# Ledger of designs, part 27: VHH binders against CTO1 family protein C17G9.12c

Target 1, 274 residues: CTO1 family protein C17G9.12c, of Schizosaccharomyces pombe (q9uue0)
Amino acid sequence: MLYIVDFDETITTYDTIHLLAEAVNKPEEWSVISDKYWQEYLAWREALPHSTTLTSYLPLLGGSRYLEEASIKRIEKSQYFSGLSEGALDNIVQLITLRAGFVEFINALVPDLRVSKTIFHVLSVNWSARVIEQTLLHHTDLTADLLCVHANDFDFDTSTNTTNGRILARNASSLLMNSTDKVREFRRIVQTDAVSSPLNVVYIGDSPTDFGCLQISPISILMRSNQKYYDILSRFEDVQLVDISEFPVQKAVPGKKIIYTCSDWCAIQKAFLA
Below, E stands for the ipSAE of ESMFold2; O stands for the ipSAE of ESMFold2 at other seeds; V2 stands for 0.75 times the mean of E and O plus 0.25 times the DockQ between their complexes.

## First folded at step 13 (VHH; framework vhh_7yz9_2)

Design v2 (from p5 with F107W; at its last look DockQ between E and O 0.95; V2 from the best seeds 0.84)
Fold by ESMFold2 at other seeds, look of step 13:
Structure v2 (fold): chain B 274 residues (1-274), chain A 120 residues (1-120)
Amino acid sequence: as target 1 above (274 residues)
Amino acid sequence: QWQLVESGGGLVQAGGSLRLSCTASGFTFSNYAMAWYRQTAGNEREWVAFIGTAGDTTYAKSVKGRFTISRDNAKNTVYLQMNSLKPEDTAVYYCATHRYYGPGSHWDYWGQGTPVTVSS
């Protein structure tokens, strides 16, 4: 099985991106960044047309990329994230909690990961691949050679060994900022690892940045982090939401994409590793 | 914890005015942008107005020129002055605060809402 998995609110209990901004602890400067983003976001959202299918909705989500690009440019220009040590980033790891069942699930996979019967990737729009990696290495039996994280990361100034304020792609062709970016990298992972080992592919995510990957993955799982996202998907005429306890579905509705749902990793382990 | 409490809603004749208030507690109000939304039954919430921490404002197209958002940080309160009201302004009005922390990282807090009815 080739697992491609979102991090925030899929592996973790809560969003962890906010911890990055809070660790810098300049709340008035961050408020300026957040305000400008929300002004642009609200204008963008007001102009969005109605959509009744996931297929028509996804290009509209792709339109949000410029909002995230503008935000990153403001962040870089302000140097907000400049001067963080590796230790400061590692301290954030201590604040992160993992969703129920994940540690047990991933530790049960480790033997198969070592012999390449299973492959595990994290695919995230997060700004710190380091925090993702350190979180997983700290809490699980994963070793660095079994883990591949595709995300953004802070760039470091080698002369000071601290962050230089820039955000760069890590193990990705360009910055990961939205659903379209995740689809791009999802396809690259599948082409590399499915050609090398023709495994069934499963994508697991929780939010709109995952919706593109949920549409195209052979096996798709929505982690129910927020009822709002379930509700959005449930309205689409081309989507069928099914509780993971019914995996694998024997009768799919023609023209609809099956997306399985669950609330924790215990349910996934029962379905796949029983 | 965090709390947003709206008040000032009610019944008003078309062409009239109302002032909504929203009082916040449990967070550093001056560090957070505030917004007003409105919702009719069976429909999604619609953004109405936004005020940033620096006092800069933005309005939805349908209310620009008629509604004014303002804030008083000493009272932890955001206001919506609604003038020249129309029957289509009838809705439950919600106070909200939003925080952006990165792609896919939107933190939202909502009040309970205050109903506004504009009679024709």
Scores: ipSAE 0.805, ipTM 0.915, lowest interface PAE 0.7, mean pLDDT 92
Fold by ESMFold2, look of step 13:
Structure v2 (fold): chain B 274 residues (1-274), chain A 120 residues (1-120)
Amino acid sequence: as target 1 above (274 residues)
Amino acid sequence: QWQLVESGGGLVQAGGSLRLSCTASGFTFSNYAMAWYRQTAGNEREWVAFIGTAGDTTYAKSVKGRFTISRDNAKNTVYLQMNSLKPEDTAVYYCATHRYYGPGSHWDYWGQGTPVTVSS
């Protein structure tokens, strides 16, 4: 089984990206960045047409990419993230709580991970692959050789051993900013690491950045982090939402993508690991 | 616990004016952008106006030139002055604040809404 899994609000209880900005502790400077993003986002959202299918919705989500590019450029130009030490990043790890059942699920997988019967990847738009890695290594039986994180990361100035204000891709061909970027890297991971057949690939995510991967993965699981995202998917004519307790369903209706749903990792463990 | 409380809605004739208020508590108001939305039955909430922490404003096309958003940080209050009202402005109006922290990291907070009816 090849697991490709979102981090924020899928593995973690809450979004952790905000902790990166808060660690710098310059809330007025961050307000400027946030305001500019939201001003542009609201104008973009006003212009969006209604969509009745996930297939037509995904290109519209891709249209937001330039908002994220503009935001990263503002962040880098302001040097907002310059000067963070490894210790500052370690302090962020200490604030992160994992969703119920994840530690038990992943620790149950470790024997199969060690013998390559299963493979585990994290795929995330987060800005710190280091924080993701350290969180997983701290809380689980995973070791670095059993885990691959595809995300963005802070670049370090080697002369000061602190971050230099740049955000760069890690284990990805370019920055991961939206659903389209995640699909690109999902396909790269599958092409490299698919073991026997495409039917043994599982994508697990919670939010619109995951919707592209949820559409294309052979097995797709929506972690119900927010009822709003469930509601969005439930309205699409080409999507069928099914509680994970019914895995595997024998037939979907023609023309509908099955996306399984759950609220925690205990449900996934029961469905997949008996 | 963050709280946004709208007031000032009511019934008004076309061409008239209303001023909506939204009072905030539970967070540092001056560090957060504010927005107004509106909603008619059976439809999604529609963005109306935005005001940043520096006082810069933007408006939806349907209200530009007629509505003015403003804020008073000393009173933790955002306002929507609605002039030249049309029957199509009839809706429940919501105050909101938004925060961006990165890709996929949108934090949203909503008020309870105040109804506005514009008679033809």
Scores: ipSAE 0.801, ipTM 0.913, lowest interface PAE 0.7, mean pLDDT 92
ESMFold2 (binder alone), look of step 13: mean pLDDT 84; pTM 0.856

Design v3 (from p5 with F107R; at its last look DockQ between E and O 0.81; V2 from the best seeds 0.74)
Fold by ESMFold2 at other seeds, look of step 13:
Structure v3 (fold): chain B 274 residues (1-274), chain A 120 residues (1-120)
Amino acid sequence: as target 1 above (274 residues)
Amino acid sequence: QWQLVESGGGLVQAGGSLRLSCTASGFTFSNYAMAWYRQTAGNEREWVAFIGTAGDTTYAKSVKGRFTISRDNAKNTVYLQMNSLKPEDTAVYYCATHRYYGPGSHRDYWGQGTPVTVSS
């Protein structure tokens, strides 16, 4: 099985990206960045047409990329993230809790990972691949050779051993900023690691940045982190939401993509590893 | 612990004016942008106006020139002055604050809403 899995609110109980800005602890400077993003976001969102299918919704989500590009430019120009030590980033790990059942699920998977019977990737728009890696290595039986994280990361000035304020792609062809970026990296992972079987590729995510991957993966799981995202998907005419306890469904509705749903990793383990 | 409490809604005739207030507590108000939204039955919430921490404002097309958002940081309060009201402005009006932390990382806090009805 090739697992490609979102991090924030899928593996973790809560979003962790805010912890990065909070670790710098310059809230007035961050307010300037946040304000400008929201002015642009609200204008962009006002212009969005109503969509009744996931297929038509995804290009509209892709249109938000310029918001994230502008935000990263402001962040880099202000040098907001300059000067963080590795230790400061590692301290964030202690604030992160993992979603129920994940540690048990991944630890049960480790023997198969060691013999390449199963492969596990994280695919995330997060700004710190280091925080993702350290969280997984410190709280599970995973070792570095069994884990591949595709995300953004802070660049380091090795002369000072601190971050230099730039955000770069890690294990990805370009910055990961939106659903379109995740789809492109998803396809690269599959081309590299999956040989052929559709049942061998699973994407697991929770939010709109995952919707593109949820549409195209042979097996798609929505982690129900927020009822709002479930509700959005449930209204699309080309989507069928099915509780993971019914996996695998044998009676697909023509023209609809099956996306399985669950609230924790215990349900996934019961469906796949029982 | 965070609270946003709207007031000032009511019934008004077309062409009239209302002033909405939203008082915030439980956070450092001056560090947060504020916004007004509105919602009619059977529809999603619609953004109306935004005011940043520096006092910069933006408006939805449907209200620009008629509505004014303002804030008083000493009173932890954001206002919406609504002039030249039309029947299509009838809705429940919500005060909100938003915080961006990165892609897919947003914090949203909402008030309870105050109803506004604009007659004939």
Scores: ipSAE 0.800, ipTM 0.909, lowest interface PAE 0.7, mean pLDDT 92
Fold by ESMFold2, look of step 13:
Structure v3 (fold): chain B 274 residues (1-274), chain A 120 residues (1-120)
Amino acid sequence: as target 1 above (274 residues)
Amino acid sequence: QWQLVESGGGLVQAGGSLRLSCTASGFTFSNYAMAWYRQTAGNEREWVAFIGTAGDTTYAKSVKGRFTISRDNAKNTVYLQMNSLKPEDTAVYYCATHRYYGPGSHRDYWGQGTPVTVSS
């Protein structure tokens, strides 16, 4: 089984990106960044046409790339994230809690990971691959050689051994900012591992940045982090939402993508590892 | 912990005016932009007006020139002055704020809403 898994609100209980901004502790400067993002987001949303299918919705989500890229450029120009030590980033790890059942699930998987019977990747739009990696290494039996994180990351200034304010792609061909970017990297992961291992593929995510991967993965799981995202998917004519307890569904409705749903990792473990 | 409480809604004749208020608590109000939305039955919430932390404002096309958003940071309050009201302005009005979480992600916080009815 090739697992490709979102981080925030899929592995973690809550979104963790705000902790990165809080570690800098310049809330007035952050408010300027947030204001400009929200203003551009509102303009983009107002122009968004109605969609009745996931297939038609996904290209519209891809249209958000320019506002996400503009936000990162503003953050870099202001040097907002300049000057964070590795220790400051590691302190953020102590504030992160994992969703129920994840530690048990991943620890049960470790023996198969060591012999390459299964493969585990994280695919995230987060700004710190380091925080993702350290969180997983701190809380689980994973070792660095068993974990591959595809995300953004802070670059470091070698003269001060602190972050230099730039945000770079890590284990990805370019920055990961929206659903289209995640699909691009999902396909690269599958192409690489299909050459080295013919494993079946599971994508697990919780939010609109995951919707493209949920549509194209052979097995797709929505972690129910927010009823709003479930509701969006439930209205699409080309989607069938099914509780993970019914896995595997034997009778697919023609023209509909099955996306399984669950609220925790215990349900996934029961479905896949029992 | 974050709380938004709208007030000032009610019944008004077409052509009239209303002033909505939204009082915030549980966060540092001056560090957050504020917005008003409205919702009619069976529809998604529609953005109406935005005010940034620097006091800059933007408006939806349907209300521009008729509505004015303002804020008083000393009172932790955002206002919506609605003039030249039309029957199509009838809706439940919501105060909102936004917590930015990074790419493609933010958390919206909402009040309970205050109903506005505009009679012909």
Scores: ipSAE 0.643, ipTM 0.861, lowest interface PAE 1.4, mean pLDDT 90
ESMFold2 (binder alone), look of step 13: mean pLDDT 82; pTM 0.832

Design v4 (from r1 with N31Y; at its last look DockQ between E and O 0.95; V2 from the best seeds 0.86)
Fold by ESMFold2, look of step 13:
Structure v4 (fold): chain B 274 residues (1-274), chain A 120 residues (1-120)
Amino acid sequence: as target 1 above (274 residues)
Amino acid sequence: QWQLVESGGGLVQAGGSLRLSCTASGFTFSYYAMAWYRQTAGNEREWVAFIGTAGDTTYAKSVKGRFTISRDNAKNTVYLQMNSLKPEDTAVYYCATHRYYGPGSHYDYWGQGTPVTVSS
């Protein structure tokens, strides 16, 4: 089984990206960045047409990429994230809680990971692959050789051993900013690992940045982090939402993508590792 | 605990005016952008107006020139002055905070809403 898994609100209980800005602790400077993003976001949302299918909705989500590009450009120009030590980033890990059942699920996988019967990747739009890695290494039996994180990361100045204010792609061909970027990297992961291994592919995510991967993965799981995302998917004519306790569904409806749903990792473990 | 309380809604004839207020508590109001939204039955909430922490404003096309958003940081209050009201402005109006921290990282808090009815 090839697992490709979102981090924030899928592995973690709550979003962790805000902790990055809070570690710098300059809330008035961050307000400038946040305000400009929201002005652009609201203009984009006002122009957004109604969509009745996930297939037609995904290109609309892709149209928002420029919002995140502009945001990163403003962040880098302001040098907002310059000067964070490795220790400051590692302290963020202490504030992160994991969703119920994840530690048990991963620790049950580790023997198979070590012999390559299964493979585990994180795919995230987060800005710190380091925080993702340290969170997983700290709370689970994973070792660095069993884990691959595809995300963005802060670049470091080697002379000061602190961040230099830039945000770069890590284990990805370019920055990961939206659903389209996640699909690009999902396909790269599958091409590499599925060609070399006959593993079935599972994508697990919770939010619109995952919707592209949820559409294309052979097995797709929506972690129910927020009812609004479930509601969005449930209205699409080309989507069938099914509780993961019914995995595997015996008969798919033609023209509909099955996306399994669950609220925790215990349900995933029952479905796949029993 | 964060709280947003709207007030000032009611019944008004077309062409009339109303002033909505939204009082905030439980956070540093001056660090958060504020917005007004409205919702009719069976529809999604529709953005109406935005005011940034520096006082810059933007408006939805349907209300530009008729509505004015403002804020008073000393009173932790955001206002929506609605002039030249039309029957299509009838909705429940919601106050919201907005904060962005990265892709998919939106921190929004919503009030309970105040109903506005504009009679033809």
Scores: ipSAE 0.825, ipTM 0.919, lowest interface PAE 0.6, mean pLDDT 92
Fold by ESMFold2 at other seeds, look of step 13:
Structure v4 (fold): chain B 274 residues (1-274), chain A 120 residues (1-120)
Amino acid sequence: as target 1 above (274 residues)
Amino acid sequence: QWQLVESGGGLVQAGGSLRLSCTASGFTFSYYAMAWYRQTAGNEREWVAFIGTAGDTTYAKSVKGRFTISRDNAKNTVYLQMNSLKPEDTAVYYCATHRYYGPGSHYDYWGQGTPVTVSS
């Protein structure tokens, strides 16, 4: 099994991205960045047409990429994230809690990971691959050789060993900012790992940045982090939401993508690792 | 902990005006952008107006030129001046905070709403 998994609110209980800006603790400076993003976001949201299918919705989500690009450019120009030590980033890990059942699930996988019967990747729009890596290494039995994180990361000034204020892609062809970017990298992961062995692929995510990967993965799981996202998917004519306890579904409705749903990792473990 | 309390709603004749207020508590008001939304029965909430922490404003097309959002950070209050009201403006109006921290990292808090009825 090839697992490709979102981080925030899928592995973690809560969003962790806000912890990055809060660690710098310059809330007035951050307000400038946040305000400009929201002005652009609200204008973009108001112009969105209504969609009745996931297939038609995904290109509309792709149109939001410029909002995140503009945000990163403002962040870099202001040097908001300049000067963080590795230790400052590692301290954020202490604030992160993992969703129920994840530690048990991943630790049960570790023997199969060591012998390459299964493969585990994180795919995220987060700005710190380091925080993701350190969270997983410190809270689970994963070792660095069993884990690959595809995300953005803070760049470091090697002379000071602190962040230099830039945000770069890590283990990805370019910055990961939206659903389209995640699909691009999902395909690259599958080409690399699935061609060497016929592993079935499962994608697990919780939010609109995951919707493209949920559409294309052979097995797709929505972690129910927010009822709003479930409701969006449930309205689409080309989607069938099914509780993971029914895995595997015997009769799919033609023309509909099955996306399994669950609220924790215990349900996934019961369905897959019995 | 956080509270947003809207007031000033009511019944008004078409062509008239109303001023809505939203008083915030439990957080540092000056760090958060504020917005007004409205909702009619059977529909999703619709964005109306936005004001940033530095006072810059943006409006939905349907209200631009008729509505004005403003804020008073000393009073922890955001206002919506609604002029030239139309029956189509009838809705429950909600005050909200907005703060962004990165992709998909949106922090929004909502008031309970104040009803506005515009009679023809």
Scores: ipSAE 0.832, ipTM 0.923, lowest interface PAE 0.5, mean pLDDT 92
ESMFold2 (binder alone), look of step 13: mean pLDDT 84; pTM 0.859

Design v5 (from r1 with A33N; at its last look DockQ between E and O 0.78; V2 from the best seeds 0.78)
Fold by ESMFold2 at other seeds, look of step 13:
Structure v5 (fold): chain B 274 residues (1-274), chain A 120 residues (1-120)
Amino acid sequence: as target 1 above (274 residues)
Amino acid sequence: QWQLVESGGGLVQAGGSLRLSCTASGFTFSNYNMAWYRQTAGNEREWVAFIGTAGDTTYAKSVKGRFTISRDNAKNTVYLQMNSLKPEDTAVYYCATHRYYGPGSHYDYWGQGTPVTVSS
């Protein structure tokens, strides 16, 4: 089984990206960045047409890339994230809690990960691959050789050993900012790990950045972090939402993509593992 | 505890005016944007107006030129002046604040809403 898994609100209980900005603790400066994003976001959202299918919705959702590019450019120009030490980033790890059942699930996989019967990847739009890696290494039986994180990361100035204010891709061909970017990297991961040694692929995510991968993965699981995302998917004519307890579905509706749903990792373990 | 409390809604004839207000508490109001939304029965909330911490404003096309958003940081209050009201403006109006921290990292706080009815 090839697992490709989102981090924030899928592995973690809550979003962790906000912890990065809050650790810098310049709230007035961040308000300016946040306001400019929201002004652009609201204008973009107002222009979106109604969509009755996930297939037609995804290109519209992909149009948000320029919002995130503009935001990163403003952040880099302001040097907001410049000067963070590795220790400052590691301190953020202490604030993160993992969703119920994840530690048990992943630790049960470790023997199979060691012998390559199963493969585990994290695919995330987060700005700190380091925080993701340290969180997983500190709270689970995963070791660095069993884990591959595809995300963004802060660039470091080697002369000062602190962040230089830039955000760059890590284990990805370019920045990961939206659903389209995640699909690009999902396909790259599958081409490397599944084509040469075929494994069935599972994608697990919680939010619109995951919707593209949820559409294309052979097995797709929505972690129910927020009812609004479930509601969005439930309205699409080409989607069938099914509780994970019914995996695998025997009576799929023709022409609909099955996306399984669950609220925690205990449910996934019960469905996939003994 | 964060709170947003709307007031000023009511019944008005087409062509009339109303002023809505929303008082905030539990956070540093001047560091947060404010927005107004509205919702008609059976539909999703639609954005109406936005005001940033620097006072910059943006409006939905359907209300531009008729509605004005403003804020008074000393009173922790955002306002929506609604002029030239139409029956189509009938909705429950909500104030909100939004915060962005990165891709998919959006935080929203909502008021409870104030109903506005515009009769023909």
Scores: ipSAE 0.841, ipTM 0.929, lowest interface PAE 0.6, mean pLDDT 92
Fold by ESMFold2, look of step 13:
Structure v5 (fold): chain B 274 residues (1-274), chain A 120 residues (1-120)
Amino acid sequence: as target 1 above (274 residues)
Amino acid sequence: QWQLVESGGGLVQAGGSLRLSCTASGFTFSNYNMAWYRQTAGNEREWVAFIGTAGDTTYAKSVKGRFTISRDNAKNTVYLQMNSLKPEDTAVYYCATHRYYGPGSHYDYWGQGTPVTVSS
């Protein structure tokens, strides 16, 4: 099995990206950045047409890339994230909790990871691959050689050993900002690391940034972090949502993508490792 | 902890005006943007107007020129002045605030809503 897994609200109980901005502790400066994003986001969101299929919805989500690019440019120009120490980032790790069953699931995989019968990747739009990696190393039996994180990351100024204010891609061809970017990197991971046919690939995510990968992965799992995301997918004519307890479904409905759903990693472990 | 309470809704004839208010508590109001939305039965909430912490405003196309959003930080209150009302403006109006922290990291807080009916 090749596991490609989202981080925030899939592995973690809650979103963790906000902790990055809060660690800088300049709330008035962040308000300006956040307001400009929301002004642009609301205008973009208003212009979105109604979609009845995931296939037609995904290109519309891809249109959001310019919003995230503009936001990163404003953040870099303002130097908002300049001056964070490794210790400040490591303190964020202490605030993160993992979703029920994840530690047990991943620790049960470690023997197979060590002999390459299974491969595990994290694929995320998060701004700190360091925080993702340190969280997983802190909470699980994973070692750095068994874990590959594809995300954005803060760049460091080696002369001060602090962040220099830039956000760059880590283990990715370019910045990861939306669903289209995640699909791009999903395909690169599969092309590099597929051990067998694509049907041995599983993608697990929770939100619209995952919808592209959920559509194309041979095995797709929606972690039910928020009912609104389930509801969005449930209305699409080309999607069939199936509880993970029914894995593996043998009969595919023509024209529908099966996306399995669950609320925790215990259900995934029972379906795949039982 | 956070609370948003709308008021000022009611019945008005087409062409008339209403002023909605939303009073906030439990957070530093001046550090947060405010927005108005509206919702008709069976439909998604529709964005109407936005005001940032610096006072910059934007409006949905359907209301631009007719509606004005404003804020009074001393009173922790955001307003929506609705002029030249049309029957299509009939909805429950909601006050909200939004926070962005990165891709897919959106936080939304909502009021309970105030109904507005515009009769033809």
Scores: ipSAE 0.846, ipTM 0.932, lowest interface PAE 0.6, mean pLDDT 92
ESMFold2 (binder alone), look of step 13: mean pLDDT 83; pTM 0.846
ESMFold2, look of step 14: ipSAE 0.724; ipTM 0.901
ESMFold2 (binder alone), look of step 14: mean pLDDT 83; pTM 0.845
ESMFold2 at other seeds, look of step 14: ipSAE 0.839; ipTM 0.929

